# Ledger of designs, part 14: VH-VL binders against UPF0305 protein MTH_811

Target 1, 155 residues: UPF0305 protein MTH_811, of Methanothermobacter thermautotrophicus (o26902)
Amino acid sequence: MKGSDALIMALRNMAATLGVYDLMEVRVFLERSCRFVQERYRAIYVDAYMSMVVDSVLDLKAGFSGTPEMDDARYSLRDALKRLDEINAPTIVGLTVLYRTYVKGEPLHPPGTPFPGGFEVEKKDGVHYCPVKDKQSDNPEALCDICIARQSPLP
Key: E = the ipSAE of ESMFold2; O = the ipSAE of OpenDDE; V2 = 0.75 times the mean of E and O plus 0.25 times the DockQ between their complexes.

## First folded at step 4 (VH-VL)

Design s61 (framework fv_cemiplimab)
Fold by ESMFold2-Fast, scan of step 4:
Structure s61 (fold): chain C 155 residues (1-155), chain A 123 residues (1-123), chain B 107 residues (1-107)
Amino acid sequence: as target 1 above (155 residues)
Amino acid sequence: EVQLLESGGVLVQPGGSLRLSCAASGFTFSSYYMTWVRQAPGKGLEWVSRIYHSGGSTYFADSVKGRFTISRDNSKNTLYLQMNSLKGEDTAVYYCARHPSYYYDSSGLFDYWGQGTLVTVSS
Amino acid sequence: DIQMTQSPSSLSASVGDSITITCRASQSISSYLNWYQQKPGKAPNLLIYAASSLQSGVPSRFSGSGSGTDFTLTIRTLQPEDFATYYCQQSYSTPLTFGPGTVVDFR
């Protein structure tokens, strides 16, 4: 896929084919990814991510026609697709990642998502900040390189 | 039952080479990072190396960088540590450990450990 | 590299005591700190992850607290099986680093 209009059409076509099994797959993926996260943060994160996934699918099924925002991701679309394949991401996760980053210009963790230590994803002065982006630099399953958010300052 | 079984530790002379193995069972080996941690006699724990679940990315402590190589064979559920140019300071019990990788928060914890294999570098 | 220190280096205690071990990081590591227990001749086992989350199967008498640079491990009502060496470990950045350990021995 190339060009923003071609990408939007491809994502809309993919969204049309997604069903309940795909939602089950993303839950399994998130449970694996969050197993060692503090329990109180895990539930909130999973719920926030599932809501974001559902919103992405519904928005695309409704025929999103807005103007795509410029992406701030380090990865090109080609590299992002290779990355998603390498981690065996469920199709619905790939759709959500590509839609949020390359179409909406929104972070992969919604604002307000809490992280250990009392930090959360926040938006300040038009920039999205994530407290764990640098922490994930050596995690091969992390999608932070595809995310527009920048590292939050440490306390 | 998750099991990690290490082998290969022996007495070796300084400058020598040795390969350690860690046989994994009871879990989907190809879905986890794996790590080596060592402990010199009477001393504390020192992280040595970590390998990506596919084998495509490897990381090393500065003390072993350029001398040690970590690798894995997912078809055999086996992790390896190739140790070259061994020094007296490398004398330690070497543990393999399972290192969960996850998108949201990679806490870098080691949830299951092998029993350890003793490497002695002497004379 | 992030340096980890532990205090005390060793302590003597009796069954039934409540003990506290401290761990300090040379820079802020948020809550990315894990605690391990190691008995003589055995491999370490994970007790606590993310500063305060108890690993499945670990008795509730173990608890962890702290954030930033200062962390504590508390063992309430010490049992005979708790005499061991305890290590903290930061997972904030590579290289992953352990504290030097605290030996908890019989009085």
Scores: ipSAE 0.014, ipTM 0.626, lowest interface PAE 7.4, mean pLDDT 81

Design s62 (framework fv_canakinumab)
Fold by ESMFold2-Fast, scan of step 4:
Structure s62 (fold): chain C 155 residues (1-155), chain A 123 residues (1-123), chain B 107 residues (1-107)
Amino acid sequence: as target 1 above (155 residues)
Amino acid sequence: QVQLVESGGGVVQPGRSLRLSCAASGFTFSSYGMNWVRQAPGKGLEWVAIIWYDGSNKYYADSVKGRFTISRDNSKNTLYLQMNGLRAEDTAVYYCARHPSYYYDSSGLFDYWGQGTLVTVSS
Amino acid sequence: EIVLTQSPDFQSVTPKEKVTITCRASQSIGSSLHWYQQKPDQSPKLLIKYASQSFSGVPSRFSGSGSGTDFTLTINSLEAEDAAAYYCHQSSSLPYTFGPGTKVDIK
C-alpha cells in the first residue's frame, strides 16, 4: 500500500465519525483566524471555506477513490501534522487540509475565492495562485505552507 | 526599502490638540494594518491604537480612548493620529508601526517602525 | 489586560558571554510573544516573532524559546553592538501590551 492510499482510508474513517456539531469547531477556528478582518470580507471567506469543508467531508463519505492526487508532494506529511498540532486545529480542519493538499492537489481556498482589490484565487496552466500567500508568512496559525497554491504574480 | 516617517510632533499646552502623520513607502500600504506605539522619555513602550488595512475597524488603549482618533488615507499612503485633550502624561515619542496581517488573517506583531516624533505637553 | 514582566531589569555582561532575558505573562498567550531591540536614540526593531522565529536579517546569536506564560530571549555570545533595551510584546489579545524592558550593557 502506498502512503496516499493509507491516507485516503484514514481520512474516510475520520469523515465517517463527523457530524453537524463538528462544523461548529470550524466556525470557531475561522472566527479566531479572521478576528482583524473587516466583516464583509470575513463573511465571504467563511462561506467559501465552509463550502470547501462540507464538500471534502461529503466526498470522503461517498467513498472518493483518491484519483487524481498530487504526483509528488512538496510538503511533508510529518511537517503538516506537526503544524496542525501546533495550532490546535480541529479534527475536521485537519481532515480538510490533508485531503485537499495530499489527495486532491487543490488549494485551501477554492478557485474564485475573492480578496480585497478584486483579486481571486485562480488556476492558470495547471497551477493554482493565491493573492495573499506571501502576506501570511508571519502568522503562526496560517496553513499556507500546507497549501499547494503559489503566490499570484499579479496582486 | 520599507519606510515609515512620522511628523507633526512638537510642544503643546495641556488641553490642546495635535495631529500626527506617518508617511509610508516601499510597500502596498492598503494591504497592512497600522499601529501607534508611544514611549515616554526614559520609559518603556506603550501600545496606543490599531487600525485595520481598510480603515474599517479601530481599537485604542484605555488611557487614550475618547481623546485620540486613529485614521488613514490609503490613496496618500498616510496614517494619522488626532490627539485631543492632551495631558502631561501624553508626553512621549510616538512611533507608527506596521502590522503584517491583512486579507482574512491576523499576525499581531510590529515588523517595521518609524523613527518617531516627539510630543511634549507642558504649560 | 495581559501583564508582561521581564527579568532582569538590568544586566551588565562581559563581551562574548551568554545573555538570558525572561518574560512572563499573567495568563497563557500560546506562542504570541515577540521580542524587540531598541538601541539609544533609535526606534525598536523586531528580533524574534512568535516566541522562536527569527526576523529577517537578525544575527543567529539571537534566539527565542517558550510557550504559554514563560518565554526566554537568548544572546549566545554578546557583541558590543548588542548593548540595548529588549522588550517582549504579546499579540494574543487586545489591548496589546509590552514588558517593562531589560537593559543590557557591556562591563
Scores: ipSAE 0.000, ipTM 0.545, lowest interface PAE 10.4, mean pLDDT 80

Design s63 (framework fv_acasunlimab)
Fold by ESMFold2-Fast, scan of step 4:
Structure s63 (fold): chain C 155 residues (1-155), chain A 123 residues (1-123), chain B 108 residues (1-108)
Amino acid sequence: as target 1 above (155 residues)
Amino acid sequence: EVQLLEPGGGLVQPGGSLRLSCEASGFTFSSYAMSWVRQAPGKGLEWVSGISGSGGSTFYADSVRGRFTISRDSSKNTLFLQMSSLRAEDTAVYYCARHPSYYYDSSGLFDYWGQGTLVTVSS
Amino acid sequence: SYVLTQPPSVSVAPGQTARITCGGNNIGSKSVHWYQQKPGQAPVLVVYDDSDRPSGLPERFSGSNSGNTATLTISRVEAGDEADYYCQVWDSSSDHVVFGGGTKLTVL
């Protein structure tokens, strides 16, 4: 079995066991992970992330059958698994991150997601860019190192 | 080209009021958080106030809280600072400055600054 | 309230390296930005997110940040680098932007 086929099968099997309570817990995890962000901005961030999580889980439950894309993310798959374990990420969060990064080849916030600064996550010449990736450098629980997106350059 | 133009300085007496304005061009104004930063003659930079891109969240330095009000008008691409109960210590060059982000977070970066406008508070 | 401490002045000869420090409690956990201000002008960003440079800025400007001290380093200093330099962070406890007191760089 190829690693990408094995990963997809494992993610599908895990998604099949997930229910509404798991979705509730991901919001708690995200709110904890962004505790250093001002409270008025957290709600916008958390809601955008939750939409992505829900869409990813539903896609896996429906039986994703596209071509897997492995990314040159900052972390290898092994290192990503270690990172998720270190931060005690809920299973649904870990599943979503691994699916987006290593199967879909898409950022944790999809292109078009409204982001601060007037920039959106965008794709140029095959590369995804995120305007806030480096702003999370002081958050020990941030998942940006597992995300495929690169920091957008300043104007 | 990103530009921030500040036409609204002046001379006011202690206890008076003045509104500063900062006209933005060259970018989607409502998508960027903005701040006012001041500098008294011969002194350093002091952050005064900040506002989110939507205008829904505002911040104030302790020295101006209750006296200054920051606001924005997206239809005019203009940032305002309404100053009241002015004191001699408020005498400074006031800069409007752009954050490349909606969030005040670990960064707080200013990527563009206006030219500054002088406010003199004296009798 | 959070406080950033800079030396009031630093003097350096042309061609040498200037180092301007910015002290703050656990500042290494924050993102530090540096601004250059020449007389009568608005500040200009020279280093952001501890060590990154804006497009078009000479490689002579660099930064670091660890523990309780951030440092702006200007190598091969030129007369045109003479200016006031300010460090800046965002303070999460107050939701405030905090500036250092500024350092006047004199190139003799």
Scores: ipSAE 0.000, ipTM 0.484, lowest interface PAE 15.6, mean pLDDT 77

Design s64 (from b1 with heavy chain G99H S100P L101S W102Y F103Y G104Y E105D L106S Y108G Y109L; framework fv_bermekimab)
Fold by ESMFold2-Fast, scan of step 4:
Structure s64 (fold): chain C 155 residues (1-155), chain A 123 residues (1-123), chain B 107 residues (1-107)
Amino acid sequence: as target 1 above (155 residues)
Amino acid sequence: QVQLVESGGGVVQPGRSLRLSCTASGFTFSSYGVHWVRQAPGKGLEWVAAISYDGSNKYYAESVKGRFTISRDNSKNILFLQMDSLRLEDTAVYYCARHPSYYYDSSGLFDYWGQGTLVTFSS
Amino acid sequence: DIQMTQSPSSVSASVGDRVTITCRASQGISSWLAWYQQKPGKAPKLLIYAASSLQSGVPSRFSGSGSGSDFTLTISSLQPEDFATYYCQQANSFPLTFGGGTKVEHK
């Protein structure tokens, strides 16, 4: 609990320093990661992620008072911080990942996010499922190990 | 089983046209971007063209731009390359290759290839 | 265009040898690099994607390393079926470009 209080304080302090330029960095980061994804899916994904980032920053600036959730993340907080540094994630991406995973217990891709092939991120029986998590496990830049979502049971 | 099978190659005369096809099976063709890559006899690989999963985006190598047209028919699982104003330097085995499409494109690269179809010249 | 310089153009090796092939991009491409194996008369086969990730079904003796502009493919203990031509390819931007290839030949 003492460590979770420190995390929330650090995230709130980080959010207080963020501005429009940081939001631009997120869009650039996402478009770099998705440059070979088709425009139809890329636009929906990027816009959904940007909305989630904005909502997360505003929530932290307003003074979050909820209970932190440290469950279901593959990486410890220390390892997650190392991972974000390793891939040169923008500060606002790091904030969003840590806030969604360790404070809110929400996936990095919002529920309802569609993927090619007719699949989407969904919440079923209290668990978040992502159709592409296992496809990303060998990607050295993937953030899936920090995400709470589990691989969808679809073969 | 994922399969890509090229057809339409053959012997052609300079300045004429030829249309290559690539028939896909074993996967949802409409969910994947697909490319044409060629290889001249005894030479290395050269990327030629790409088309997005829905056909909305097309990309070409400078050497073929304005002469070649990539297209697809998702209802029939077929990729096409229309080759106009053919030149001797277009002599090559032409491969089609699949590129996975998803939100987090970690690969960006060709996971399955066809066996190729040869385009060559008679005179 | 991003130029991919591959070296050496050929290497003579024996079964059991460690073989190293290098690939250099004319500008930074992060980890957007793949390695392919091609045997005579056959289509290329994906070995490594994202510079260091082994494709499913590819033997663990193959490994990739590097980021930015300098990349290496290593075969830790060459097997008879590994005599082939190897190509690197950047996927950072269009047009997609391949290295010139490295032919691994039996001594």
Scores: ipSAE 0.006, ipTM 0.509, lowest interface PAE 10.0, mean pLDDT 79

## First folded at step 5 (VH-VL; framework fv_firastotug)

Design t1 (from s56 with heavy chain S61N T62P, light chain G93D; at its last look DockQ between E and O 0.04; V2 from the best seeds 0.00; counts 0 for: pae E 15.9 > 2, placed apart)
Fold by ESMFold2, look of step 5:
Structure t1 (fold): chain C 155 residues (1-155), chain A 123 residues (1-123), chain B 108 residues (1-108)
Amino acid sequence: as target 1 above (155 residues)
Amino acid sequence: EVQLVESGGGLVQPGGSLRLSCAASGYSISSGYYWSWIRQAPGKGLEWLARIYHSGSTYYNPSLKSRLTISRDNSKNTLYLQLNSLRAEDTAVYYCARHPSYRYDSSGLFDYWGQGTLVTVSS
Amino acid sequence: DIQLTQSPSSLSASVGDRVTITCRASQSVSSSYLAWYQQKPGKAPKLLIYGASSRATGIPSRFSGSGSGTDFTLTISSLQPEDFATYYCQQYDSSPLTFGQGTKVEIK
């Protein structure tokens, strides 16, 4: 089995053991990462992220056959695994990050995730842009450094 | 209010193809939900066929994957189902359905259903 | 694939009767991912129960669900005239999403 097939198989095996109780771990993790998000946006952000996590788990349980995006230096699997270990990410968060980044090629914040100032993650000319990527550089719990989205021209 | 309206059913010949449409209103199909096609043969149970996520990711029932394509046109707020190499067992009412929420505990449920469109495969 | 087998496949009952329908899965299903639907002739299915035991919005309290693992139950505590229909269980724990074969509840 090739390396990409091994990643997909490992992610499917991890997804098979996940359920509603793992969502509690995601919520705890998000509370740590949301400390700089304005109060009125926190619930919306948490719900959007939780939905992305659910979608990723369901996709893996359904046998999604995407092509991993492993060959871009910004998306080194070794660096992502080390980063996830450093922040003690819950297993379901790690699964979601690896799936979105290396199998789907999609950003860690779903398109349409609202941010202060009325900005959203958007796709332009084939590239995803995140309005807050650079603002998270000083947050040790943020995973923006391994997200495929680039910083939007706007803050 | 979310409404789903299927169309494109009718009489088709074995070996042919069908292309069904599901026009959505009251909610954008590009906003955060899963959308599915489900069918029911006359006098029989329900069979899930395929789903599409707002991002465009698709999933298929393995038993039909080689003959089936789910797609969408966001500008028309419309979902599509293509089924090729039609057989008698494909005779059914075909429903489109939306999952009830963006939450983990409800992402495989079907709260909003269309009225269905009948497809009859005959010689 | 997880196969769901309902029992009985049909039953006859009178208004006021207590009706119990079972759904057996070929593999364990987390109770968080089991649903029940009601379908009347010529209509699309309607969601009754999700998460094995939670009633959907607007569903009367006479409908209740229970169970875990491989065995799940839908109960109608006092059958009403509008409850004569076909009932389906559905699992959403594993792909493909699958339904039971249905249980038809008829007028005795």
Scores: ipSAE 0.000, ipTM 0.471, lowest interface PAE 15.9, mean pLDDT 75
Fold by OpenDDE, look of step 5:
Structure t1 (fold): chain C 155 residues (1-155), chain A 123 residues (1-123), chain B 108 residues (1-108)
Amino acid sequence: as target 1 above (155 residues)
Amino acid sequence: EVQLVESGGGLVQPGGSLRLSCAASGYSISSGYYWSWIRQAPGKGLEWLARIYHSGSTYYNPSLKSRLTISRDNSKNTLYLQLNSLRAEDTAVYYCARHPSYRYDSSGLFDYWGQGTLVTVSS
Amino acid sequence: DIQLTQSPSSLSASVGDRVTITCRASQSVSSSYLAWYQQKPGKAPKLLIYGASSRATGIPSRFSGSGSGTDFTLTISSLQPEDFATYYCQQYDSSPLTFGQGTKVEIK
């Protein structure tokens, strides 16, 4: 079995055990995780993440496989798991992050997600761009190094 | 039990730099949690300065970011604070502190503190 | 930045008194990410309350916290001799982390 297949299988199994309580924990976690984000963006981010979580869980429960992204020179799955554990991310959040990053090849913020200065996450020619990708080294709690998005070019 | 001991304080000239150390014992600073520097001007409140994650990632108070550097030496289990271009208003007791948890709901708190080290900026 | 203003800056009280300290934030503190610390002369602050109303480990029940939004309160139901100190509120809702200016509780 390919590593990607094993991951998907594991994620599916995990998703099968998730319920309403897990969703509640996600919101609490996300709100707290956004504490370094300007307040006016928090609601947007939280809502976006909640939607992504729900969609991810539903996809996995429905048996969606996605496109494996484990061959990319990026943050290793092992390190990602370690990172998620270190920040005590709820299982459902970890599941979502892993599913988006390593299975679906999607960024941790969907296209259209706004950032200060009038910027947003964009998808161009199949590539996802984030305006703050290279500036997240100053945020010790960020998972941007795991995210598949690239830094948006300077305007 | 976690213990933190600050050192390096003293009298410094305006325009100079300070380099403070925080020796940690009872827990490896590279093994977990967040660690911060906080200062307190004489008779005043507390001001958070900088934070370092056990992974090495750093975060600074924007008002002082250009002058501050927080770092660590894992082999010595010691935190450091560098503050440049010192001013009289930088006179304060400087504390190092540990944050109680990895979790976001408590990562902004401080559960263990050092005794502090006094830095006096004066000509 | 979120500024925290405590009131009063100082107060005098006697053993057994009920003491109330207020902390007002310049903007709403989300999810009640508000903490209280006690500091005695020559010592580092000690965590008392977190999450606006949760007592830290080992903190006596006479200490309680309440509040939401922009207004928070620390209450000492019956002041003890060891409680004479300076108290600080701290928000950890947003960066940078900020503290109140402190409230000194003195012996009457």
Scores: ipSAE 0.012, ipTM 0.592, lowest interface PAE 8.9, mean pLDDT 88
ESMFold2 (binder alone), look of step 5: mean pLDDT 87; pTM 0.896

Design t2 (from t1 with heavy chain D105W; at its last look DockQ between E and O 0.03; V2 from the best seeds 0.00; counts 0 for: pae O 11.2 > 2, placed apart)
Fold by ESMFold2, look of step 5:
Structure t2 (fold): chain C 155 residues (1-155), chain A 123 residues (1-123), chain B 108 residues (1-108)
Amino acid sequence: as target 1 above (155 residues)
Amino acid sequence: EVQLVESGGGLVQPGGSLRLSCAASGYSISSGYYWSWIRQAPGKGLEWLARIYHSGSTYYNPSLKSRLTISRDNSKNTLYLQLNSLRAEDTAVYYCARHPSYRYWSSGLFDYWGQGTLVTVSS
Amino acid sequence: DIQLTQSPSSLSASVGDRVTITCRASQSVSSSYLAWYQQKPGKAPKLLIYGASSRATGIPSRFSGSGSGTDFTLTISSLQPEDFATYYCQQYDSSPLTFGQGTKVEIK
């Protein structure tokens, strides 16, 4: 069995065990991660991320069968798993990150996700851009290095 | 409830080295947050020097990186700053401080500070 | 590096006065990453304002902050005896973290 098939099976098995408690845990994790961001941005960001988490879990429960994007990932699966464990991420957050990165080939934040300064994640000419990726270089809790999005160019 | 106490300051000669300590209480330095050193020269503003993440990763002000080393001893709940090749311009009060680490972005806000330890570099 | 310049460097005021301190950045700073500190003689700085306008826990409502881009303001609406101190702005938008040079508020 290919590595990508094993990952998808593991993610489906993991998703099958998730419920309301796990969603509450994600919200707590995200709120803590954004504690000192202005509430306006924090609330919008948390809600957008929660919607993405729910969509990812529902996709996996429905038996997603798309073509995995594992060979294009920035980090090896082993390194990504280690990093998720180091930040004590909730299981459902880890599931979402791995699904988006290695199965869907999509950024960790959907296009249109707002960030402080009036910036957002964009998709332009087939490439996803994140406005805050480079700002996380000295934050080991950030997942931006796993994300397929590139740093937005200067305006 | 979190308390930070710096020590190891005093008079030192130019070109020498010095190790500062920051004893933490009320919170484990390995359980969360960033832990930073910041200095303030007499009559001057504040300068961030370095920080260590609760997992052990270190980050430095690029202007000073070659002369500073931040470290920790989790069993003593203590942070350290090693200062090498000391110059008169390094005369300052040195503070340790904590800032939140649970955000997707670095916060860089310092919610607890020690009272500082004075380092005087004079010939 | 983002350089922060405060104005004025020093001011004299009486209890009850309204005080305004400005902080100008050499490059744009997202308002989510601008803080203000108070420092009394012989003490470490204390966080007053974060995210340009949010008061830290326990900070009286007479302290307020505003601004965006390169221009930020700390306002003390009615000075109290305990407010005579030096005030610093700080950006945490870009590494290295940098502080303003300070504004000393003295008794007139």
Scores: ipSAE 0.006, ipTM 0.573, lowest interface PAE 10.6, mean pLDDT 79
Fold by OpenDDE, look of step 5:
Structure t2 (fold): chain C 155 residues (1-155), chain A 123 residues (1-123), chain B 108 residues (1-108)
Amino acid sequence: as target 1 above (155 residues)
Amino acid sequence: EVQLVESGGGLVQPGGSLRLSCAASGYSISSGYYWSWIRQAPGKGLEWLARIYHSGSTYYNPSLKSRLTISRDNSKNTLYLQLNSLRAEDTAVYYCARHPSYRYWSSGLFDYWGQGTLVTVSS
Amino acid sequence: DIQLTQSPSSLSASVGDRVTITCRASQSVSSSYLAWYQQKPGKAPKLLIYGASSRATGIPSRFSGSGSGTDFTLTISSLQPEDFATYYCQQYDSSPLTFGQGTKVEIK
């Protein structure tokens, strides 16, 4: 079995154990994680994250999966797991991060997600760009280093 | 209450294309649910065709993926299905349906259905 | 794909009868991801049971679901006049979503 298949299987198994209460944990986690985000963006991020979490869980439960996007140039799965553990991410959050990053090949914020300064996550020629990618290197709670998005070029 | 109304069915020739619409009311299709198309050949069972997220992500039945396109217009609160290269076996009643809320982890269930629209593929 | 085979394809019953319909999957399906629908002529299917054994909102208690692995069952404890219809099982454990071929419950 390919490594990617094993990951999907594991994620699916994880998803199978999740319930409504796990969603509550997500919200608590997100509120904590976004506590320093500007107020006008908090609701957007929290809602977006919640939607992504729900979508991911439902996809996995339904057996839907994207094309595996394992890239050696990115954070290793091992390192991602370590990072998720370090920030005490709920299982459902970890699942979502791993699913989007390593299975679906999607950024942790979808295209169109706004950031301060009038910037947003963009997808161009199949590549995802985030305006704050490199600005989070010193944020211990950020998962940007795991995210597949690249730093948006300077305007 | 959520209501779904399919339209666009009719007689089409083999090799042609169909484009079906599903007008939703009582709930915005962009608010957070999943929506699917399911078809049923006359006197036969049900076949799932495609699903679209409130976010716009799409999934297709692998057997028909190359010929199917599911889409939506948020401004019209309408779901669409396009099926190309039609064959006789594509003759069916086509239903649009909503998946239940995530509260019940019913990712693959259907709680609300339209009345269906009949597509007949014949020369 | 997971194939679902229902048994029987059709049956005749009388009002008040206990009716049992079986759905067999080609591979194991989590009990959390098996559903049953009722369909009347000219109408869309109606969700009856989800998660193998949970009744959907508004579904009478005479409808019940059970089973695990590859074998699932829908039971109507006491058939009512409005219950004559075709019933379908459906799995949502794996993509693509698939349905059984249906079981027609006819009046004897």
Scores: ipSAE 0.000, ipTM 0.588, lowest interface PAE 11.2, mean pLDDT 87
ESMFold2 (binder alone), look of step 5: mean pLDDT 87; pTM 0.900

